# VH-VL binders against Protein RcaC (rcaC), part 12

Target 1, 117 residues: Protein RcaC (rcaC), of Microchaete diplosiphon (Fremyella diplosiphon) (q01473r527to643)
Amino acid sequence: KVMILDDDQDWLRTLPTLLKPWGFKVTTLADPQQFWTVLQAVTPDALVLDVNMPQINGFELCQLLRSDPHWQRLPVLFLSVLTDPTTQNQAFAVGGDDYLCKPVKGVELANRILRRL

## First folded at step 4 (VH-VL)

Design q0f (framework fv_ifabotuzumab)
Fold by ESMFold2-Fast, scan of step 4:
Structure q0f (fold): chain C 117 residues (1-117), chain A 120 residues (1-120), chain B 107 residues (1-107)
Amino acid sequence: as target 1 above (117 residues)
Amino acid sequence: QVQLVQSGAEVKKPGASVKVSCKASGYTFTGYYMNWVRQAPGQGLEWMGDINPNSGGTNYDEKFQGRVTMTRDTSISTAYMELSRLRSDDTAVYYCAREGYSDFGYFDYWGQGTTVTVSS
Amino acid sequence: DIQMTQSPSFLSASVGDRVTITCRASQGISSYLAWYQQKPEKAPKRLIYAASTLQSGVPSRFSGSGSGTEFTLTISSLQPEDFATYYCQQYDSYPYTFGQGTKLEIK
């Protein structure tokens, strides 16, 4: 199971199609305010997070997950348009397991997720 | 229009390294993966790896792991493939190839090829 | 790794003939298959992707079909410029792999 949180509706529409051939069950979410409710309902094996969203930063969300005993080991992969080394270093500093830049091809994303499972 | 222009032919001795360049024009360089494929004389096509020009992230065929390094310079829209510890069976034409618009993994544009000859 | 096997490896045909080349994957690859044409001393040219989608500018006599493990490239009426080597390629999984090639030459 994979849960994806991103405020970019085009990417949320595209990602399930890109991941379907590898047998992933994908749940997408655009509203970060529903994150904890959906996380608890879905209980995903991996999480794909956008870095920059209007109401919350993906890095802050990752720090909250790492502080939670139940979710502290959930694999978190960041998927972002931001490519600078400072942002990538920050992603790993907050406990992220991987960082991928948009655009991303399906085979690349699938392999990165599988390596974390 | 889209063009991929590669560096010229190279002749190397066994044990040396070769670095092939691929200059892209006519599109947003960072929007598409760049792949490297080689072809030994009279043989078929062999995928070596790819690079995301935006991030610099790479994926290599295990056969080339430890000997191949793929890089890029976004300021001049150029990708590089360096192969070290050359052997005679590395003699081949090396191609760069762009992946298509849908990020599918098919190659829509190819460079003209760079012949690398490894001999004493 | 996914092995791609083409049949035949060599094909002799005449202008106007219908030509069929097959490609088999060692495991299911859905429709993640491309076909390329390569002429002597030239870079390969993409003909088809997603198993059946023709690249813009490629003549309509070329067509692709298949899904899963068996795929076919068809040239409905062979022209002089079609004599070349044809390769299939899977892009379902890393590493990307090519068939061994089918050399199409004039009878």
Scores: ipSAE 0.038, ipTM 0.697, lowest interface PAE 6.4, mean pLDDT 86

Design q0g (framework fv_ifabotuzumab)
Fold by ESMFold2-Fast, scan of step 4:
Structure q0g (fold): chain C 117 residues (1-117), chain A 120 residues (1-120), chain B 107 residues (1-107)
Amino acid sequence: as target 1 above (117 residues)
Amino acid sequence: QVQLVQSGAEVKKPGASVKVSCKASGYTFTGYYMNWVRQAPGQGLEWMGDINPNSGGTNYDEKFQGRVTMTRDTSISTAYMELSRLRSDDTAVYYCARDRYSYGLPFDYWGQGTTVTVSS
Amino acid sequence: DIQMTQSPSFLSASVGDRVTITCRASQGISSYLAWYQQKPEKAPKRLIYAASTLQSGVPSRFSGSGSGTEFTLTISSLQPEDFATYYCQQYDSYPYTFGQGTKLEIK
């Protein structure tokens, strides 16, 4: 099971079909305010987070996950348009397991998720 | 009005290197992968690799690993493919092609091609 | 690597004919298949992606079908400008691979 939180609704709309050949069960979420409700309902094996979203920062969510004994080991992959080393270093500093720069191909995203499972 | 414009034809000797350019216009250069595909005379299409213009990350077909280098310059929206240690069987037309597979858009626009001839 | 095999390699047809070209993948690729048309001395042009989605601006006489390992490109009523070489391509996994091509010639 994979949960993906991103505010790019076009990207989210295509993800289930795009990742289907890899055998993933994908839950997409555009509204970060629903994050905890959906996370607990889905109990995903991996999480893909956009770094910058209108209501909350993906780094903030990762810090909260790493502070929670129940979620502290959930693989978190960041997905962002930002390529600067400072942002990438911060992603790993907050407990992220991977960082992918948009644009991202489905095949690359699938391979990165599989490596973390 | 998406356009991919490639550099002109090249004639090289065996052992030399060639660097082909592909200048993009009409879209956000960093939003799409750039692929390189070649075609030897009278033969089919062969994928060489791709580059993410935003990150600079590359993926190469194993056949070209160690000889090919793909780069880009975001300030001029240009991608480059350099092939070293050229052999006669590297004679081909080299194409750049953009790809946004994440949205189901493989190779929707292609450059016009660059003919590279390797001969003594 | 995923091997893509087209049949036939050569096809002779007349204007107005219904033409079908098949493409087989050595492994399941779901619907991650594109079809390209290439005319002499020109770059390939994408006709179809996601196995059956027609590229905008491509005539409706072109259609694609299939999933998994077997795919078909159909031209319902061949026009003079359709004489070209056609390639299938999988984009399911790296490295991306193409079929050997089908050359469509006038009868």
Scores: ipSAE 0.012, ipTM 0.657, lowest interface PAE 8.7, mean pLDDT 86

Design q0j (from i2 with heavy chain E99D G100L D102Y F103D W104S P108F; framework fv_ifabotuzumab)
Fold by ESMFold2-Fast, scan of step 4:
Formats: C-alpha cells, structure tokens, sequence
Structure q0j (fold): chain C 117 residues (1-117), chain A 121 residues (1-121), chain B 107 residues (1-107)
C-alpha cells in the first residue's frame, strides 16, 4: 500500500494507474488536513510526500512521523519540483528515506518505492 | 510548436569522444524526460538512457555505463549526450526523444532528426 | 532485461492487404507497449501507446491489441505509404527495449 500527499491534482489523478502494474494499492490525498485520519485508516507501507504545499510543510509531517512510535519506521519519499541542495539535505535531515525531483517516470517512482520496502 | 533539433554529423577516430546536442523548443524543457536512442546502420533501435532535465538525474543502460554521460543546460533548453572511448561499432544515428513523465511513460512522442556519428580510422 | 521479439522479421504484402505484426515480451509487461513506424533515413514516428491507444493523426487502419506478453499491430488495408519498418517497445521497466523490427515491403 502506498499513500501519496500532493497538491498537484493532475499528478494525483494519474498515480493509481501509473503504479498499479507493480502491485501497489495507491491512496492519493490532496487535502493535508485529512493526513492523519487517512494515514490511520490506510496504514500504508510507504508514503510519498510533496515538500511544499499550501499551509503545510512536508518536512514537518515527516518530523511528526519520526517522533511517533507507531510511524517512526514508515518509509517516506519526498517528491518535489525543488532541486536545490539545501532542500534535499533538509529532507534527509528530517528522516526522509529518498528525494525525487519532478518530473518522475512511473517506472522510476516504482523502483524507488520498492527499494524502500 | 514542439521541436527537437540535433547537432550535425560527426566523424571520429577510435578512442575519441563525441558530444551530441539536442535543442528543445515549444514546451517547458524541465517538464519532460529526454531520452537517447541509437540505431546502427541496417540495425534496430537501442535505448541508451534518459535524463530528468529538472534535476539532472540520469538512468543509463548498463551496456553504456561508464562511457556515456548525459547532461543538460536549462538556460538554453539543450540536452547533451557524450559517448567516450568510441569504437567502430558505435557508428550509428543518435536520436534524442521526449518522454511524458506522468502516465507510466517510456513512449516517445517527439524525436530529434538524428545525428550521424561515424567512427573510422 | 526484457527481450522483445517481433514476428515476422520480413513481410511482403500488396496494397489493400490486411497485415498483422506480432510482438512478444520475455516477461509480462501489462499494456506498457508502444508501436513505431520508421521510414528510410527518418526518425521513428509513434503510432500506438498503451498497447492499443492510437496516436492522434494516425490513420484508423492502424490498430493495436494485446496484453501481458503477446501483442499485435494490425493494418487493415495497406496503403503505399505504409511500407516501412515497424518496431515495438516496452516501457514497463528499465532499460527500455525494442523489438528487432519488422520490415514491410511491397510484394
């Protein structure tokens, strides 16, 4: 199971079809206010987070996950248009397991998720 | 409109390096992967690798790993493929090809016109 | 790597004929298959993607079918401009691989 939080509606519409051939069951979420409710309901094996969303910081969510005994080992992959080294370093500093830059091919995303499972 | 325009034909000696360019226009260069595919005379198509123009991240076919380098310059919307330690069997037409990222893509929607590279003594 | 094998490698046909080219993958690739047409000294042109989705502007006489490991490209009524080399390509996994090509020539 993979849960994806991103405010890019075009990207979210394609993701379930994109990842299905690799056996992933994908839950997409555009509203970060529903994050914890959906996380508990889905209990995903991996999480894909956009870094910068309106009124939410993916890094802050990752820090909260790492401080939670229940979620502290959940693989977190960041997916972002940002390519600067500072942002990438911060992603790993907060406990992220991977960082991918948009655009990203389905096969690349699938391979990165599989490596973290 | 979308166009991929490649650099001109090259003639190289064995052991030399060649760097082929592919200038993109008519779309957001950083929004789509760029692939390189070659075709030896009378032979089929062979995928060499791709580059994410936003990050500069690359994926190469293991056959070319260690000899190929793919780069880009976002300020001029140009992708590059450099192949080193050339051999006679590297003689081929080299194509750049654009790839959609968002739909399990790997099918190429626009191709450059091709660059003929001849490796001979 | 996924090996793509086309059959036949050479095919001779007449204008108006129905032609079928087969592409076989060494492992399951779902519907992640594209078909290309290449004319002499030209870059390839994509005809079909997702095994059966026709590229806009491609004549309706072209169609694709199949899933998993066996795929077909059909040209329902050959026209003179269809004599070319056809390639299948899988995009299920890296590295992307092409079939060896099918050269379609006039009988």
Amino acid sequence: as target 1 above (117 residues)
Amino acid sequence: QVQLVQSGAEVKKPGASVKVSCKASGYTFTGYYMNWVRQAPGQGLEWMGDINPNSGGTNYDEKFQGRVTMTRDTSISTAYMELSRLRSDDTAVYYCARDLYYDSSGYFDYWGQGTTVTVSS
Amino acid sequence: DIQMTQSPSFLSASVGDRVTITCRASQGISSYLAWYQQKPEKAPKRLIYAASTLQSGVPSRFSGSGSGTEFTLTISSLQPEDFATYYCQQYDSYPYTFGQGTKLEIK
Scores: ipSAE 0.017, ipTM 0.681, lowest interface PAE 7.8, mean pLDDT 85

Design q0k (from i2 with heavy chain D102S F103G W104Y S105D G106F Y107P P108F; framework fv_ifabotuzumab)
Fold by ESMFold2-Fast, scan of step 4:
Structure q0k (fold): chain C 117 residues (1-117), chain A 121 residues (1-121), chain B 107 residues (1-107)
Amino acid sequence: as target 1 above (117 residues)
Amino acid sequence: QVQLVQSGAEVKKPGASVKVSCKASGYTFTGYYMNWVRQAPGQGLEWMGDINPNSGGTNYDEKFQGRVTMTRDTSISTAYMELSRLRSDDTAVYYCAREGYSGYDFPFDYWGQGTTVTVSS
Amino acid sequence: DIQMTQSPSFLSASVGDRVTITCRASQGISSYLAWYQQKPEKAPKRLIYAASTLQSGVPSRFSGSGSGTEFTLTISSLQPEDFATYYCQQYDSYPYTFGQGTKLEIK
């Protein structure tokens, strides 16, 4: 099971179809306010997070997950248009497991998720 | 219209390096992966690797690991493939090919014209 | 690595014939299969992607079918410009791999 939080509607439409052939059941979420409610209901095996969202930075959300006993080991993969080394280094500093830059191929994303499971 | 224009033919000696360029036009260069595929004389197609022009991230076939380097220059929408320590069996036509990344499962929809690399003593 | 095997490797046919080329994957690749046409001294041209989706501008006499490990490319009524080499390619797993090719020549 994979949960995806991103404020980009085009990517939220695309990603479930992109990952379906690898057997992933994908839940998408655009609204960070609903994050904890959906996380508890879905109980995903991996989380894909955008780094730049209106109400909360993906890095801040990852830090909150790492401080929670129930979610501290949930694999978190960042998926973002930001390519600078500083941003990528920050992603790992906050406890992220991987960082991929948009655009991303389905085969590459699937392999990165599988490697973390 | 989408075009991929590659650099001209190269003749190299064994042990040398070759760097092939692929200039893209007619689309957003950073929005598509660029792949490199080669074809030895009278043989089939062989995938070498890809590059994400946005990030510079690369994926190589294990056969070429340690000898191939793929790079890009976004200011001139150009991708490069450098192959080092050339052997006679690297003689081939080298192609660049564009690949999508989204829910449309489209691989190589546009190809460069090819660059002939001949490795001989 | 996923091995792609085409059948036949060589095919002689006449204009107007129905031609079928088969491609087999050594493991399941869902519908992540493309077909390419290559004419002598030219770059390959994509005909079909996602196993059965026809590329814009490609004549409707070309069609693809299959999923998993067995795939076919069909040309319903062969035209003179169709004499070329055809390749299948999987893009399900790295490294991407191609079939050995099927050379279609005039009978």
Scores: ipSAE 0.329, ipTM 0.817, lowest interface PAE 3.4, mean pLDDT 89

Design q0m (from i2 with heavy chain E99D G100L Y101W D102Y F103G W104E S105Y G106Y Y107P P108F; framework fv_ifabotuzumab)
Fold by ESMFold2-Fast, scan of step 4:
Structure q0m (fold): chain C 117 residues (1-117), chain A 121 residues (1-121), chain B 107 residues (1-107)
Amino acid sequence: as target 1 above (117 residues)
Amino acid sequence: QVQLVQSGAEVKKPGASVKVSCKASGYTFTGYYMNWVRQAPGQGLEWMGDINPNSGGTNYDEKFQGRVTMTRDTSISTAYMELSRLRSDDTAVYYCARDLWYGEYYPFDYWGQGTTVTVSS
Amino acid sequence: DIQMTQSPSFLSASVGDRVTITCRASQGISSYLAWYQQKPEKAPKRLIYAASTLQSGVPSRFSGSGSGTEFTLTISSLQPEDFATYYCQQYDSYPYTFGQGTKLEIK
């Protein structure tokens, strides 16, 4: 099971089909305010998280997950347009397991998720 | 309009290196992967690798690993493919080709005109 | 690596003919298959992607079908400008691989 939070609606519409050949059950979410409700309902094995969203930063959500006894070991992969080393280093610092830069191909994303499962 | 314009033909000796450029225009350079594909005289198409122009991340075919280096310069929307330790069987036309990741994945919708690289003693 | 095999390697046809080219993958690739046309001394042009989606601007006489391991490219009524070499390509997994090509020649 994979949960994806991103404010890019076009990307979210295509991701389930893009990852289907790999056997992933994908849940997409555009509204970060629904994050905890959906997370508890889905109980995913991995989370793909955009860094730069209008209402909340993905790094902040990762820090909250790492402080939660139930979710502190959930694999988190960041997916972002930001390529600078400082941002990538911050992703590790907040407890992220991987960082991929947009654009990304389905095969590359799938392989990175599988590595963390 | 989308254009991919490659550098001119090259003649190299065995053991030398060659660096081919591909200048993109008419679209957001960082929004598309850039692929490199070669074709030896009278032969088929062979994929060499790709680069994500946004991150600089690369994927190479194992046949070229250790000899190929793909880079880009986002300030001039140009991708580069450098092949070292050239052999006579590296004689080929080298193409750049973009692929679209936005929405539905689309491979190689636009290609450069090709760069002929001849490796001879 | 996923091996792509085209049949036939050579095809002779006349204007107005219906021609079919087959492409087989050594393992399942879903619909991650593209078809390209290449004329002598020119770069390839994409005709079809996602096995059956026609590229904008490509004549409707071209069509693609198939999924999994067997795919076909059909030209319903061959025109003079269609004499070229055709390649299939899988983009399901790295490394991306092409078929050996099918050369379509005039009779």
Scores: ipSAE 0.007, ipTM 0.587, lowest interface PAE 12.6, mean pLDDT 85

Design q0n (framework fv_ifabotuzumab)
Fold by ESMFold2-Fast, scan of step 4:
Structure q0n (fold): chain C 117 residues (1-117), chain A 122 residues (1-122), chain B 107 residues (1-107)
Amino acid sequence: as target 1 above (117 residues)
Amino acid sequence: QVQLVQSGAEVKKPGASVKVSCKASGYTFTGYYMNWVRQAPGQGLEWMGDINPNSGGTNYDEKFQGRVTMTRDTSISTAYMELSRLRSDDTAVYYCARDLYYEGSGYYFDYWGQGTTVTVSS
Amino acid sequence: DIQMTQSPSFLSASVGDRVTITCRASQGISSYLAWYQQKPEKAPKRLIYAASTLQSGVPSRFSGSGSGTEFTLTISSLQPEDFATYYCQQYDSYPYTFGQGTKLEIK
């Protein structure tokens, strides 16, 4: 089970098809305000987070996740258009397990998720 | 209109290097991987590698490791493939191709350059 | 590396014939297979991706099937413009690899 939060709805629609060959059950979410409700319902094995979203950023969500005893070990992969080393270092500092730059190929994304499961 | 326009034909001597360019237009250059594929005369297609134009990250076929370098210049939406220490068996048509895999649901967006003929002869 | 074995290497057929080309992967690649058509002195054109999904604008006489290690490209009623070389390609893992090609010629 994989949950993906990103505010780019067009890209989110593509993800289930890209990851289908690896047998992932993918839940996509565009609205960060629904994050906790969907997380509790889905109980995913891995989480893919965009870094820069309106209202709540991915780093803030990761910090909240790591402070929660139930979710503190959930693998978190960041996926972002930002390539600078400062942003990547911050992603790992807040407890992220991986960081990938958009664009990303289905094969690359799937392999990075599998490595963290 | 999406277009990939490659540099012109090259004739090189064994041991030289060649650098092929691929200029993209009509789409967001940093949004799609760029692949490089070659084809020797009368032979099949051979994947060489790809580059993420946003990050500059590359993946190469082991056969070309140490001889190939893929780069890009985002300011002019151009990808480059440089092959060094050329051999006669590097004689081929070299293609750049935009990756459809990022948009598995998309149509009309599998675009190839016209090809660049590289001839390596004494 | 995943090896792609394509058969036959050469096929002679007439307009109106049903043509079948097979591609085998040395290990499982799920449905991560594409089929290309290449005409002389031109860049390849993708016909099919995800093993069975036709690219927009490709005639319905072309179809792809298979999963795992065995894949098939079928042309149900061959037309004059279909005489070309056909390639399969896996994109399950790096490096991406192609079959050796099938040259389809007029009988």
Scores: ipSAE 0.012, ipTM 0.655, lowest interface PAE 8.3, mean pLDDT 84

Design q0o (framework fv_ifabotuzumab)
Fold by ESMFold2-Fast, scan of step 4:
Structure q0o (fold): chain C 117 residues (1-117), chain A 122 residues (1-122), chain B 107 residues (1-107)
Amino acid sequence: as target 1 above (117 residues)
Amino acid sequence: QVQLVQSGAEVKKPGASVKVSCKASGYTFTGYYMNWVRQAPGQGLEWMGDINPNSGGTNYDEKFQGRVTMTRDTSISTAYMELSRLRSDDTAVYYCAREGFYDSWGYAFDIWGQGTTVTVSS
Amino acid sequence: DIQMTQSPSFLSASVGDRVTITCRASQGISSYLAWYQQKPEKAPKRLIYAASTLQSGVPSRFSGSGSGTEFTLTISSLQPEDFATYYCQQYDSYPYTFGQGTKLEIK
């Protein structure tokens, strides 16, 4: 199971289709306020997070996950339009397992998720 | 007109390195992945890896890991493939090939460079 | 790695013949399969992608079919310019892999 949090509606529609050929069950979420409720209900095997969202930073969510005994080992992959080295370095510093830039092809995203499972 | 133009033929000694270039024109360079494929004389096609020109992120076939480096220069729309510690069995024609990713789920390699012959001999 | 097995390795045919080339994947690849034509001393040319989508400018006598693990390339009425080597390629999983090729020669 893969859970995806992103505020970009086009990517939320695209990512399930992109990952379907590799057998992933995908749950998408646009509203960060629903994050903890959906996370507990879905219990995903991997999480894909956008970095820059209006209400909360994806890095902050990753730090909160790493502080939670139940979720501290959940693989977190960042997927963002930001390509700068500072942002990528910060993603790993907060406990992220991978960082990918938009746009991304399905085979690469699938491969990165499978490496973490 | 969309085209990929590669650098000229190279003759190298065993142990040397070779760097092949692939200059893109006629499209948005950062909108497509660039793949590298080689073909030994009289043999089939072998995928080496790809690079996302937008991010610089690379994916290599494990057999080339540690010897291959793929890079790009977006200011001149050029991709590079460097292969080090050359052996006689690296003698091949090396191709660059364009692959769509965001707008085409089943794109494969639609545009190919003309190929660069690399000969490794003493 | 996904192994692509292509058959036959050699195919001898006459102009006007219907020819088929088969490609088998060692695991399911959905429709992430392409077919390429390569003439001597030239780069490969994409004929088909997504198993059955014909590239613009490629003659309609070429067609592709299949999904999952079994795929075919068909040339309905062979022309002189079609004598070449044909390759299938999966682009479903890394590393990308090619079939070993089918050399189509004049009978």
Scores: ipSAE 0.354, ipTM 0.812, lowest interface PAE 3.2, mean pLDDT 88

Design q0p (framework fv_ifabotuzumab)
Fold by ESMFold2-Fast, scan of step 4:
Formats: sequence, C-alpha cells, structure tokens
Structure q0p (fold): chain C 117 residues (1-117), chain A 122 residues (1-122), chain B 107 residues (1-107)
Amino acid sequence: as target 1 above (117 residues)
Amino acid sequence: QVQLVQSGAEVKKPGASVKVSCKASGYTFTGYYMNWVRQAPGQGLEWMGDINPNSGGTNYDEKFQGRVTMTRDTSISTAYMELSRLRSDDTAVYYCARDRYYDSLGYYFDYWGQGTTVTVSS
Amino acid sequence: DIQMTQSPSFLSASVGDRVTITCRASQGISSYLAWYQQKPEKAPKRLIYAASTLQSGVPSRFSGSGSGTEFTLTISSLQPEDFATYYCQQYDSYPYTFGQGTKLEIK
C-alpha cells in the first residue's frame, strides 16, 4: 500500500498509473489537512511526499510523523521539483528515507519504494 | 521546434574514451529524461541508459556499467555520454533521445538526435 | 531483463499489400510498448506508443494492437516510402529493450 501526498493534480493522476504494473495499491491525497485521518485509515507501507505544498511544508509533516510512535519507522520518500543540495540535505535531516526529483519514471519510483519496504 | 543536435563523428583507438554531446533546444531541458541508444553496423537498437537532467540521476544498462558516464550541463541545455575503455565492438552510431511525458501514458522516446558515428579501430 | 522478439526478421512485400509484424515480450509489459520506423542512415521515428496509440502525423494505414506479451504492427496498404526497418520497444521496466528489428523490402 502506498500513500501519496502532493498538491499537483497532474502528478496525483499520473502516479497511480505509473505504479500499477508493480502491483502497488495507491491512495492519493491533495489536501494536507486530511493527512492524519487518511494515514490512519489506509495504514500504508510507504509514503510519497511532496516538499513544496501550500500551508504546510512536507519536511514539517515528516518531522511530525517521526515524533509519532506508531509512524516513526514508516518509509518516507520525497518527490519534488527542487534539486538543490540544501533541500535534499534537509529532507534526510528530518527523517526522510529517499529523495527523488520530478520528472520521475514509474520504474524509478517503483524501485525506490520497493527498496524501502 | 524541438531539436537535439549531437557532436560530430569520432575515430578512436582501442582503450581510449569518447564523449558525445547532445544539445537540446525548443523545450524545457530539465523537464524530460534523456536516453542514449546505440546501433552497431548492421545491428539493432541498444539502450544504454538515461539521465534525469534536473537531478543528474542516471540509470545504466548493466552491460555498460563501469564504462559509461552520463552527465549534463543545464546552463547550456546539453547532455553528455562518455564511454571509456573502447573496444572495436563499440563501433556504432550513438543517439540521444528525449522521453516524452504524457499524463497516464508514461514516458517514451519522442525526439532523437541525428546520431554520432564512433569508429574504434587500431 | 525483458527480451523482445520480433517476427519475421525479414519481410518482402508489394505496394498495396497488408503487412503484419509481431513482437513478443518475455514477460508482461501491459501496454508499455512503442513501435519505431528507421529508414537507411536516419534516426528512428516513433510510429506508435502505448501499444495502439498512433503518433500525430503518422499515416492511418499504420496501426498497433496487443497487450501483455504479444503485440502487432499492421500496415494496411503498403506504400513505397514504407521501406524501412521496424523496431518494437518496451518501456515498462529498466533496462529498456528493443526487438531485433524487421527489415521490410518493397518489391
């Protein structure tokens, strides 16, 4: 089970199709305010998280996740258009397990997720 | 409008290295993966690898791993493919090819460079 | 690695003929298959992607079908400019792989 949080509707439409050949069950979410409710309902095996979203930063969400005893070991893969080393270093500093840059191919994303499961 | 222009033909000795360039224009260079494909005389197409021009991340076919290096320079929208320890069987036409991204259809090669002939002979 | 096998490797046909080229994948690739045309001394040109979607500007006499492991490229009424080598390519998983090619000679 994979949960994807991103404010880009094109990526939310595309990612489930890109991951379908590998048998992933994908839940997409555009609204960060629903994050905790959906996370608890879905209980995903991995989370794909955009860094740059309105009203909440993906890094802040990752820090909250890592402070929760129930979710502190959930694999978190960041997916972002930002390529600078400072942003990538911050991703790992907040407890992220991987960082991928958009554009991303389904096979690359699938392999990175499988590596973390 | 979209163009991929490759560097000119090269003649190399066995054991040398070659670096082929592919200059992109007419689109956002960092928005599309760049593939490298070669074709030896009288043979079919062989995928070598790709590069994400945004991140610099690469994927190589295992048979080229350790000999191939793919890079890019975003300031001049140019991708590079360097192949080292050349053998006579590396004689081929080397192509760069852009991946097209379509919503729900995935990526595939939509534009190709004109090709760079690399001849390896003693 | 996914192996792509084309049949036939060589095909000779007359103008106006219906020509069929098949491509088989060693494992399921859904519809992540493209067909390319390569004319002598030219870079390949994509004809079809997603197994059956015709590239804009490609004549309607070209069509693709299939899913999973067996795919077909059909040219319904062969024209002189169709002399070329045709390749299938899977883009479902790394490494991307091509079929060995089918050389089409127009008599």
Scores: ipSAE 0.000, ipTM 0.537, lowest interface PAE 16.1, mean pLDDT 82

Design q0r (framework fv_ifabotuzumab)
Fold by ESMFold2-Fast, scan of step 4:
Structure q0r (fold): chain C 117 residues (1-117), chain A 123 residues (1-123), chain B 107 residues (1-107)
Amino acid sequence: as target 1 above (117 residues)
Amino acid sequence: QVQLVQSGAEVKKPGASVKVSCKASGYTFTGYYMNWVRQAPGQGLEWMGDINPNSGGTNYDEKFQGRVTMTRDTSISTAYMELSRLRSDDTAVYYCAREGYDYLSGYYPFDYWGQGTTVTVSS
Amino acid sequence: DIQMTQSPSFLSASVGDRVTITCRASQGISSYLAWYQQKPEKAPKRLIYAASTLQSGVPSRFSGSGSGTEFTLTISSLQPEDFATYYCQQYDSYPYTFGQGTKLEIK
């Protein structure tokens, strides 16, 4: 199971279809306020987080997950429009397992997720 | 006919920067990751990082973080690796290498390599 | 980082011998392992990926096996052109890492 948090509605509409051929069960979420409620309900095997969202930063969510004994080992992949090396390296510094830049092909995203499972 | 052709040898002073190029031909440049691997004289292979030529996204080994920058120019199917603040122990042959993905096979790393670029750092 | 350790580091053999090189990962990498051959002053050439899938054009005397943490490369009947340095590489997780290499020399 894969949970995706992103404020881009077009990406949220596209990603489940892109990942369907690989057998992923995908839960999408646009509202960061529902994050912990949905995370507990879904209990995903991997999490895909956008870095830049209104009201909350994906890096901050990752730091919170890494400080939680229950979720500290959950694979976290960042998906962002930011391509600079410093942002990508900060993603790993906060405990992220991968970083992909938008746009991304379904095959690329699927393989990165599979590699972390 | 897949080919990766790298720029020529460089001799640099400590503290300088070097930028190595890797020109791809014979395939869709944006469909494959480009990796950079170096090899110091008489030593083994060391992975430096990769770039997705489609997005420009990069992944670097922490050892090179802050000194390496990988870029590409899709209009000429060329990838670049720039290493700054050079030290004597950066003396090595630097290779570019292609990595792909297939739905059935998964990743297939480094199926084609550039010929290598010798970088010598000496005072 | 995942550490890759090859055994042996040096190997002397004769043409016609069966040669086995072992590669060990410090943690599980499934089958995300490749083997490369490097001749002096040349770029490495991929022999095997996904632990056991032979690259097109590579002679059938080369084979790979293993999964998880223990992997082997076997050359069933050594030929003169096989004297080279061999490297294993994991591509399960970043950073990608290589073994230290095994230099195969003529006896």
Scores: ipSAE 0.000, ipTM 0.548, lowest interface PAE 15.9, mean pLDDT 85

